# VH-VL binders against o27280: the designs that were tried, part 343

Target 1, 266 residues: o27280
Amino acid sequence: MDSMNVPEVLEIKRIVEESESVKTFIFSWDFRREVRPGQFVMVWDFRDEKPMSVSLIDPVRSEIGISIRRVGEFTDRVHGLSEGDLLGIRGPYGRGFELMGRDILLVGGGIGMAPLAALADEATARGMRVDALVAARTADELLFLDRLEAAGVNISTCTDDGSCGFKGFAHERLLTLEENHDMAAVCGPEPMMFQVMRILDERDVPAQLSLERYMKCAVGICGQCCLDDTGFRVCAEGPVFWSQELSRVREFGRYRRDPAGRRVPW

## First folded at step 14 (VH-VL)

Design P35 (framework fv_azirkitug)
Fold by ESMFold2-Fast, scan of step 14:
Structure P35 (fold): chain C 266 residues (1-266), chain A 121 residues (1-121), chain B 107 residues (1-107)
Amino acid sequence: as target 1 above (266 residues)
Amino acid sequence: EVQLVESGGGLVQPGGSLKLSCAASGFTFRTYDMYWVRQASGKGLEWVARIRTKANNYATYYADAVKGRFTISRDDSKNMVYLQMNSLKTEDTAVYYCVRPSYYEGYFDVWGQGTLVTVSS
Amino acid sequence: ETVVTQSPATLSLSPGERATLSCRASQSVGSYLHWFQQKPGQAPRLLIHDASNRATRVPARFSGSGSGTDFTLTISSLEPEDFATYFCQQYESFPLTFGQGTKLEIK
């Protein structure tokens, strides 16, 4: 379309259950409107609108996918939809991941693996070597393992409870991986991303991190998305940031904002 | 790692029955639609049946040639897909393949080695 | 029902030559046409999906083209292992349908 602010009503072509709590919804997409890994769209169920990261970008089939975790009333309603039903889609919005070098490390926690799965597809298509550290609280919350394996990605897993792979947190598993990478991309809970970023900085690996939690406000008009030290709005200037941009942000990894805009500890 | 192994083929008389099984391993079976495709000796490939996942209410679809006679089913707890074949005809003689589509459905990605079904008198 | 027709039924060529195989659909299938290679006694192997996209581990000498109703599989320089039967399949509409195959034979 001529404006990204006009929602397009699209038919759900396919629904794939990724886990007990996550589904991927696939739509036809006109790739004259480019979509890149790390960008998000606004999903409208004709009652409420929420930002969702794009998890599948398939220009060969002219399709995009969005992966949605069931966490509240909006997502519960969307999970109740069937193939053939309609959703409104606006976007894409935000800046996506940039790829450089020959080797990339992906570190994803829970639903944060969704935008990284799209990035993995692009990186492998470019001939890059892709290593993915997939982290979750439990084995049944690990996402996209079969998809990543099919794409030729080298996979390491960890779960907090030890139900699959390494028992522990993503940053603890990362410390046991003694490999150099030209770059990294990280998406997941902010405390996890902070710890991972510190390790990558010590290894002199440039990293990009996605701050999805700030996308709940209206695109480009909500001051709540503004980071404390940088003044960046996630909706307008993110959600993807280089680690060098986040290293001096006091808010990152330390506190979040409630609906009233107040700082609260993690 | 990813593997599909068919079993249950054999010789049967017209009007008889056979149940084919397909054991899946090396992937998250419950998230994939599963298919059966057959091939008669020296002939082309023919789609037989499809079963969807729990998220799509286990919907089933059949080729006209087998509808009413064949039943596809799955057991996600055992990573198995089945094809119950009743009222078999000589034209059902073929190698039967268990097939997994691509991750988000769109093309046939992984094939088993096939199991031969011979219907003769 | 969308009928898929392959031509020729048999193609006799020598190693090093270029092979061109055709597939026609009775109605438009967009780009949802796939190519498979089958050797005697083996299951079909995915070669090209969505008209022109090479499957994993498929050599660069294989290429697909076309859209709508007319599709082509090209092998730029035949290797001995390429002499096999090739099938095309549409995945646009149910029932899913295959061509009858083109057998590539050594001359």
Scores: ipSAE 0.640, ipTM 0.823, lowest interface PAE 1.8, mean pLDDT 88

Design P36 (framework fv_azirkitug)
Fold by ESMFold2-Fast, scan of step 14:
Structure P36 (fold): chain C 266 residues (1-266), chain A 121 residues (1-121), chain B 107 residues (1-107)
Amino acid sequence: as target 1 above (266 residues)
Amino acid sequence: EVQLVESGGGLVQPGGSLKLSCAASGFTFRTYDMYWVRQASGKGLEWVARIRTKANNYATYYADAVKGRFTISRDDSKNMVYLQMNSLKTEDTAVYYCVRPSYYEGYFDVWGQGTLVTVSS
Amino acid sequence: ETVVTQSPATLSLSPGERATLSCRASQSVGSYLHWFQQKPGQAPRLLIHDASNRATRVPARFSGSGSGTDFTLTISSLEPEDFATYFCQQFESFPLTFGQGTKLEIK
């Protein structure tokens, strides 16, 4: 029974450098264990285990991809691996994105484009029209532009420093874009997602937002995954939430929790 | 617009050398493995060489027919791929295409228009 | 090495007819087989990737099927612009190999 939640040791089939700080690791995957965009897996380097969003889902090739940003000791070790090396993969976990309608808007910030890139693949395969707003601090941090273009996605970009596309924040760029979509999906820094959600609510566009507040609690067994007013555990009941659910959370977009559980402004 | 533009082809005598260049534009060149594929008149397409990205230590691979004679290289700062061809043989006569694979390397999706290499005396 | 064989070498048909092109691999390539169209003086153009997935801007009349060792490219109703040479290619193993091509010509 435990074997169903035990990491499976998989060989790294291919490594692609998405940016100076982000790599995608590709593994052969048995799709008898279904994976949906918006879900995550636990990656085990035989010392530590960390949650990572699934960024590529390819049943035709029997492959999944996991995009990992270099931000600390664990991710530095994983970035040092080569094709042919082994990693433990456990999962998938969490609630994936739900698709509806004919037109979808994707709004991604930084590494938040990883789960949205997988969603873009599914949406285009279903015949939906996909518009993506890709945001980052600088041009070098914009992810998956070539992949999205190859999938037939209509791309808009913005950077905080103006090094690529619109100079400004995602929500400022969104105000200049087409208003009529059947749904939206949003993933990125929480302050960005909050501002984007407010605009989409005003436009009456139902949105799903992915919250990555699950670094210490992949299966919801610790309090750090809880949202303020609703008591939702991101890793157990998320990470994907509808905007109507998040509109009731006073913490969302305003403050976060430090390691001691105290409120810290964004 | 994604483009690959080959240059450096021409007429060369058997035993001679020629260096092909491929200028890439419209995409993040450094993230893609790059390939050379050739096509002789009256024959099919033939894979020639592959060069990987920095993440894979710029590893190179060659078809048996050209191994030891051809060298593929890249300059990511200039968005260029090269094919140095030494000890050319009559059977190396072909149109040489610079090719970009799909994202995550599953199929060939972007081809240059090719450059003709003729090896004859 | 995986040898890829196309048949027929030449197929003579009229506009409006259905074309069926075959490609066989000497060993299983899974679904990692791709189809290209080439017109005289032009580079190959990707039509179908991974056995059955139509590439961007490729008309709906083109379809691919098959898995393992046996693959088919179908053009449901030929247009004048479809008379060209078609190549299949496996991307399962190195060296990468192509078929010798099927020339589709007007009758």
Scores: ipSAE 0.666, ipTM 0.837, lowest interface PAE 1.7, mean pLDDT 88

Design P37 (framework fv_azirkitug)
Fold by ESMFold2-Fast, scan of step 14:
Structure P37 (fold): chain C 266 residues (1-266), chain A 121 residues (1-121), chain B 107 residues (1-107)
Amino acid sequence: as target 1 above (266 residues)
Amino acid sequence: EVQLVESGGGLVQPGGSLKLSCAASGFTFRTYDMYWVRQASGKGLEWVARIRTKANNYATYYADAVKGRFTISRDDSKNMVYLQMNSLKTEDTAVYYCVRPSYYEGYFDVWGQGTLVTVSS
Amino acid sequence: ETVVTQSPATLSLSPGERATLSCRASQSVGSYLHWFQQKPGQAPRLLIHDASNRATRVPARFSGSGSGTDFTLTISSLEPEDFATYFCQQWDSFPLTFGQGTKLEIK
């Protein structure tokens, strides 16, 4: 029936360096297999398979893009590839973002801006007003600013060190913005997402948050398929969650799991 | 604001050389392929050259009309793209535009104001 | 190489009228066809990309349609500033090629 679980071997059409540590890999895609912002694919280098969020969805060009940060052996190998080289891709997997209303806020930290950039493209194509708060440690780590500007997105930036935009964290910058939004989408480090979620909840703005660590659960390869306090089956429901569900999860924003599955502070 | 500013045009005799420069500002220059497009007076537009980013080893491509005579290059530390034009012919007379494509390529998004190259005795 | 041909070469109309400009490719270019406006002494300005997508800050009176080999640029009601030369350009294959232009002039 559907062969979504069998990797399709695809040629890398283009590679774009987003930063010193992030590259976007672009592939031809058959859109009979629909892809939505917030979904991910499994990327196979013929040795290991890792989940990666879809960062570009272009039905006009029949292309998808996958943005990958260099953090270990697998991503080092993938970053060493050239245009014309092959990768296995299967999916998409997971629940995509839902767009509602006219005015939306995107809050992205580091590589978390990748799935939000795809969402920004869809929202602007639908005529929505999009405000994006792009956060990073330093100016060199801010992602997709030129792409978002070209899409007509209203951009605010913040860096921990003050090298670009507001000096401080995403939630501190958000507190200085007096905007009314119909919804928000948030993706980045869990501590950042937790603080942002609390502010949006106080402002009565419904938010969707993407939890990167739960992407593996959607394909059944992760042993930790349950959120601590809710009993959520993340493999069926993630990686995108509504803020009201996450407000009840004691682990969210406070603790993570080490390789042995133990609860450890962020 | 996004800007591309060309310079280096002028009058040159057939067989001569000129080097065009393009100064980019207001965007992350290193992430974009860059192009040169020319236009003869009262005529249509013609693609001349393309240079890719570091991720693609700065690969270069040329229109058949200029292949072997023109060299495109870039300096990401200075946000500059260049076009070295050798063995110039009268048919190379045109306004030369430095052009930035859309973020993942596919259409010409931003054009400079152009610089006039006149090849005449 | 893919040859791109525009028609008519010149179109004489009055403000308020509808303008329809044609562009034909010698082989299919899918939807990878773009439209530019150029005024004398100025660089080309992107109007429509990928056949039908209006570029940022381009007025709603400009629209594009078509796919494959036949493409149309429509200006629903001409404003004085719209009298300019219009170029189409394909990005399906290299070398990248442009049409010869259609000049809109005041009747």
Scores: ipSAE 0.695, ipTM 0.841, lowest interface PAE 1.5, mean pLDDT 89

Design P38 (framework fv_azirkitug)
Fold by ESMFold2-Fast, scan of step 14:
Structure P38 (fold): chain C 266 residues (1-266), chain A 121 residues (1-121), chain B 107 residues (1-107)
Amino acid sequence: as target 1 above (266 residues)
Amino acid sequence: EVQLVESGGGLVQPGGSLKLSCAASGFTFRTYDMYWVRQASGKGLEWVARIRTKANNYATYYADAVKGRFTISRDDSKNMVYLQMNSLKTEDTAVYYCTRPSYYEGYFDVWGQGTLVTVSS
Amino acid sequence: ETVVTQSPATLSLSPGERATLSCRASQSVGSYLHWFQQKPGQAPRLLIHDASNRATRVPARFSGSGSGTDFTLTISSLEPEDFATYFCQQWESFPLTFGQGTKLEIK
């Protein structure tokens, strides 16, 4: 039995409330079990387990963090926990982000900033210049601004309602930013990621995008987490994909599937 | 830019009281635990008090030297942290610093300029 | 409580020389030891956190090393602005404790 597939019961060391709906849970971690930005873990509350992206990777402090948005029964229960309580953690799983070049652009929407915050930490530690475009519906839903500032990241914001920074969507803000980057990493709602990907492609900036919705699939063994036209299994090949790979996928940015497998527009 | 500005220091007699204030700006104040650290003239630094965030029920912690005499509090709506100092002793004479930890705790990242408290008769 | 002791109390050197400052904890603090620089009339400035990680905008001449109970701050080639008091501080356990300081002064 692979030690990655056995849940380890860990004590919640710290809880940070990132917003009214998002908390980060921090655990001591043995880094003999490597974790990379863009990977996810299965979080087990002793009733159900759900996939969550790793949002903090700190080998100096021997800690990882997992940021969880309150969206249903499982996440409501987890949000009710306190420091000292226990959770089961299994993993990590999936492909992480790859870093190349000297300059990186991060584009995050909502909770999609969670894996990108971990990536920002690694990029700055490697001496890269990091620019982040942080997008949300309202100012109160912008995540990790202070954390990114402390890491030395250059931050641009946009909100749909104009309550902070540029008024509009991430791709509209991106059109006003013309600095060349060696690569980009994008995570957020698929319609946002699709529009951002198109702009980066026109600028000849290679981008990696995280398709977190597919993390529900089986853990890289006989998974059925497929993209429509390509047959890519996100749990085996993802959740992080290069934009070149996603350009061939009819489904990306256009529709998703409900629990019955029906196509539903975004 | 991230700033912490202390006020409320001054000269007070032994047994007196002072309330220090620290005004925070340039960051999301409500997400950080806040600390007070003091330094007597020509001496080392000494941790005084800690207050946690709402997510941790505003829990407070004190150095043994000030426990029962000092009270740390915060007002997230005003981005303020306070230190109420009662029953002051000459040994409490120091520059008092308001300080913010690193984002997930663990080291002091940002310091105010300090405010001088002199307890003398 | 964890007692943190610095040595020497005063170190007299000239610009261009290498400075080595020591910090010892009474019990293991892992890597949870930090270094601060303080100039007269100023607040402390974070230099090194978690034993060996330089803080933002701290020059490369500053480096930290050590783990457990023995820690060192090194300044490879002193600049005039480096003559200041240096404090180490542990964050392994509460109460948080600081060393008494090492004063780096011009010879």
Scores: ipSAE 0.692, ipTM 0.843, lowest interface PAE 1.5, mean pLDDT 89

Design P39 (framework fv_azirkitug)
Fold by ESMFold2-Fast, scan of step 14:
Structure P39 (fold): chain C 266 residues (1-266), chain A 121 residues (1-121), chain B 107 residues (1-107)
Amino acid sequence: as target 1 above (266 residues)
Amino acid sequence: EVQLVESGGGLVQPGGSLKLSCAASGFTFRTYDMYWVRQASGKGLEWVARIRTKANNYTTYYADAVKGRFTISRDDSKNMVYLQMNSLKTEDTAVYYCVRPSYYEGYFDVWGQGTLVTVSS
Amino acid sequence: ETVVTQSPATLSLSPGERATLSCRASQSVGSYLHWFQQKPGQAPRLLIHDASNRATRVPARFSGSGSGTDFTLTISSLEPEDFATYFCQQWESFPLTFGQGTKLEIK
């Protein structure tokens, strides 16, 4: 379908400030182009374009939302926009999350809660019981707590500094939670995801994890978007992978690659 | 628990003024637009005012019936929204509700208990 | 402005019966119509948002349907606590407008 590869210029319908550093931009969307939680779009500000995970999927209102963390020049410019301003959007791209069973665990760190919030909406709409473990360095960096609560999600929090909920890391908090989920979905910093995956594997809970770092291949920025041992392409086969697929990738959670292809520790 | 608690209602003479307050708790107040809706006996519900968040420059909107007489404001540091009512008329007599919309707007989700304003001599 | 009209003004039924409440908009509001329940002395409570989506903790006996200008709220089997006033409200255009209400009372 070639129409999804041409950017549509869309008006920013609403802007919600999720935190000091994160905003959600909401656009009218034609759902003849199906969008699934875990997929991403390319956002174009008429100077540069970047991949962004879809954080809101609302076919009832014919809207999608994109949550953007302020981390550099592009995102600084986008954060300076107002309702009524225009952005180019193309996509969606990538493999989304799959839902199975009756009980799902979501484990999100920082901005990784963005695609998981969309997944939570779909899971609750299907009548699933949703438990979310929301992790961040500090209380001010926890995202979507009010949105998740409104959706009927059972929330546990943890912060590295203990400013909200459990004091410690996501995997440490997970060890204190019930082990009765049919599946899990995980998104956040790669070292966090690696530790969480290992615990879920030990509990025999199938997990899906979102690896977003190579999505720039969708615009031709990088020469090769693949993982070391398996040749997986995040933009083509990801960003969502089952834990059994990632268990065979030696670099997952251990190192990344610089632009020259050299291994760099996390 | 999410709560909205209104205060400041009472009896006032035509032409008088009242300032309503709404104390919010149990959610991240600064991220929500806030609304005032009133209900006069027998007339049903009527939207009165709206205030946007800081990200939208605290823009305000009013129903035609109150425009120029009422002012909505907020103090995010105190989790408060206010309604300053001036030049009150007998037809402003109503229970005034502080209302929080759904997370991304579009429907009224949480209502306060309301505060009664009676404009009579 | 979009005018929203409810019918009937009063509906008298017995527990166990089905209640059907109507709401009509003067122009299309798409699916942006919501239903509220209000008991004497209490604030309105959201029941159905966006025509057909049941709000959190609302019993399954409540359902909504319709689009455009004609909408219906159905209560499949009335419980004693359901006897209340029901309001519909559109969010397609500003000013936001409410229906005048339908009072559901015990026969």
Scores: ipSAE 0.722, ipTM 0.856, lowest interface PAE 1.4, mean pLDDT 89

Design P4 (framework fv_azirkitug)
Fold by ESMFold2-Fast, scan of step 14:
Structure P4 (fold): chain C 266 residues (1-266), chain A 121 residues (1-121), chain B 107 residues (1-107)
Amino acid sequence: as target 1 above (266 residues)
Amino acid sequence: EVQLVESGGGLVQPGGSLKLSCAASGFTFRTYDMYWVRQASGKGLEWVARIRTKANNYATYYADAVKGRFTISRDDSKNMVYLQMNSLKTEDTAVYYCVRPSYYEGYFDVWGQGTLVTVSS
Amino acid sequence: ETVVTQSPATLSLSPGERATLSCRASQSVGSYLHWFQQKPGQAPRLLIHDASDRATRVPARFSGSGSGTDFTLTISSLEPEDFATYFCQQWESFPLTFGQGTKLEIK
């Protein structure tokens, strides 16, 4: 446990531009600290620290990857770094995904495909059949299509504007897919995940959903970790939750919290 | 379908120049470093050049045998990679392959069909 | 530069037999060694990457092993289409280097 709570300064081994706004940073990793898909690490640029999902887990190469979207000051600084530069990494933290059955569905929106790409790698390595529904606002924002294709994943796409694949939202595309799955994993904007969860529940497909806001809870930030109907235990068990756990939460998919902690609609 | 199609090969005199082109399709070209690898008749494979992506400032690297004579470049808007070959020598005679590495680098994943360059009088 | 050497230069076997091909690096390349198959008139085809990982759509009869400086490609039961030239290649250091090839031919 000691090494998980102290940032290790690691050299950026490779940087891959996933899109205009997303880069993957690859580091050598000692797999005596196990990492599972769905877990996250704290990334420290020596000024600020932010949680980031692990998007690549490669024990053969002794590497992990972290995919970061450029959305603010911290991520802007990190995007300015080069191979050979240093970042502090501590973790991993949180509950990872659990794989079960033979046929799985991944439903990802935007950067939510990052932890799902790591899960796809593990599932295909286990010989599972993997179907991925990759959703974004535009074609340029679809992530990891080439990576998933190389791994043998069966890919469906949808974009809000119709620039690639189905024109519409993830849940609308899912309604047109009639494939049976033993489980699903979902990660993306909370309203998307809520709609997808409802469809999977009606199909009796057990689903695991990754809630980005709960990554902050694992490092002592309490403001956005607790949900109205589930109490304090939800903070300790994230960011990945089964749909049965989330069905008890009135806030999921309906409300978010502003900086003052007030409930506001999505 | 992922595809790389080379063109521009042919017969050229020693000391001459030739520019190879490689048209990429079926994948997000701009996210991959691109490579040129050559193979002389009946011989092994030899790495020639590498060009990185925008994230790595389009950095270029060359094998010692071609450094100063060859220039690799790319045009992400057209999904093209090029190899400008100057001051050609008879030992540059080979089939030249345009090659895409694995998604996060580390092994050669996709190869073009190759284009033959013959440097002879 | 890291020199990669393959042995034997030529291996003559019959369909159904096991083939074992060796690759040695002049210095440690960790697990960053890859295997390619090449048939006359064709581009090389990736078989095994990172010493032991089989590439997509490569038959289960192909397997790779080794680390550091000593690597092996094994074909458990040869099919007629497996008779080709095989190359190993290191990606630990630049310049990237390939072995000279092992030609697998029908006995």
Scores: ipSAE 0.676, ipTM 0.844, lowest interface PAE 1.8, mean pLDDT 89

Design P40 (framework fv_azirkitug)
Fold by ESMFold2-Fast, scan of step 14:
Structure P40 (fold): chain C 266 residues (1-266), chain A 121 residues (1-121), chain B 107 residues (1-107)
Amino acid sequence: as target 1 above (266 residues)
Amino acid sequence: EVQLVESGGGLVQPGGSLKLSCAASGFTFRTYDMYWVRQASGKGLEWVARIRTSRNSYATYYADAVKGRFTISRDDSKNMVYLQMNSLKTEDTAVYYCVRPSYYEGYFDVWGQGTLVTVSS
Amino acid sequence: ETVVTQSPATLSLSPGERATLSCRASQSVGSYLHWFQQKPGQAPRLLIHDASNRATRVPARFSGSGSGTDFTLTISSLEPEDFATYFCQQWESFPLTFGQGTKLEIK
């Protein structure tokens, strides 16, 4: 019996404030139910359920972590919880990142750095050289810099306002970085991912991209998590996609869809 | 880049007081619990005190040997952690280390160079 | 209080030899046992965390093993810079406790 489709009520073991708007919630986890970087879980506060990427995978300590940005009523309620409080967790779901070669580039924007932090842990544990480009609007929104440094990751930063590192966007910073990586993994705002993907394609670097999109889905019966033109269901076929697949989706990087299916510019 | 620098050690008489300071740099200080660990000459390491972050209401914890005499505190605006030591005893003589745990806690990963406290007449 | 005890107190070996250091806990600490190296006049340096995980930038010759109450730190082939004092420490319960140390010295 596949117990990942039934919510487990888990105690919040520890809460770490990553920034003013982001917290990481840590739970004991039974690793008989395997979790891979890039996968997500459904977080249930006993009223609403939302998908959240797994940001920490620690089989040594038997723990997982979920990093949540405060953006609405559900996340505001979850942010109000304390250590010892309970949440329902279902999963994991979706396709995780695949690692290959000896050198990997991670490009993360804002909360998109969360699934990439879990990937960085796995890549460093496998002896890979990890370079991370961490991008945000301002210095206070750069996430996991201390965690990445402790893991031995080579870090480059950029902020839109120039408050930390390179002043500019992730793709502009990427143009000034070394070109020799065996693969890349990218997660952040869709316009950022589109520009980064184009540069990596020109460099012949195979890239995997994790989508940050609205979702309204239940496990195994979700029809609301679709991309235009290709019919991809993010919760079933994603959230991680190859760059070659996304290059054929016309709305990727150009516009998004609201819950009613209407196109909205980025 | 990541550094912890202790100061405030010195010679004090039994029953005296001393305040240690630890200046943190190169990381986001406010997000870490902070610890003090001491080591007497020719002896092992001994945990002394712990202070949590603002999220956990700056909760403090002490080894039984120092409970009621020592107070750990922090100033996140200055990236400082302190150890106020009162009613000092000769057995408190040790090098005192300011220590940062791993990112999600569980092991000590960054140590200062220590500051020597000698309690003697 | 969980007491951790190290053995031997002193270990005399030559460069190139294998060193095996033991740490025993008075009650189970799971895998929450860490190893530190300390050279004279310096702060302790993390070597191994959670029984068997080598810390960042620690050479591959260092390895840890064990669980529950019995733990071992192994240095497969001693280099001159490895002659130092080694401490184990449990993080299963408060108060956090350290072993008394094993001094590794040149024969």
Scores: ipSAE 0.566, ipTM 0.797, lowest interface PAE 2.3, mean pLDDT 88

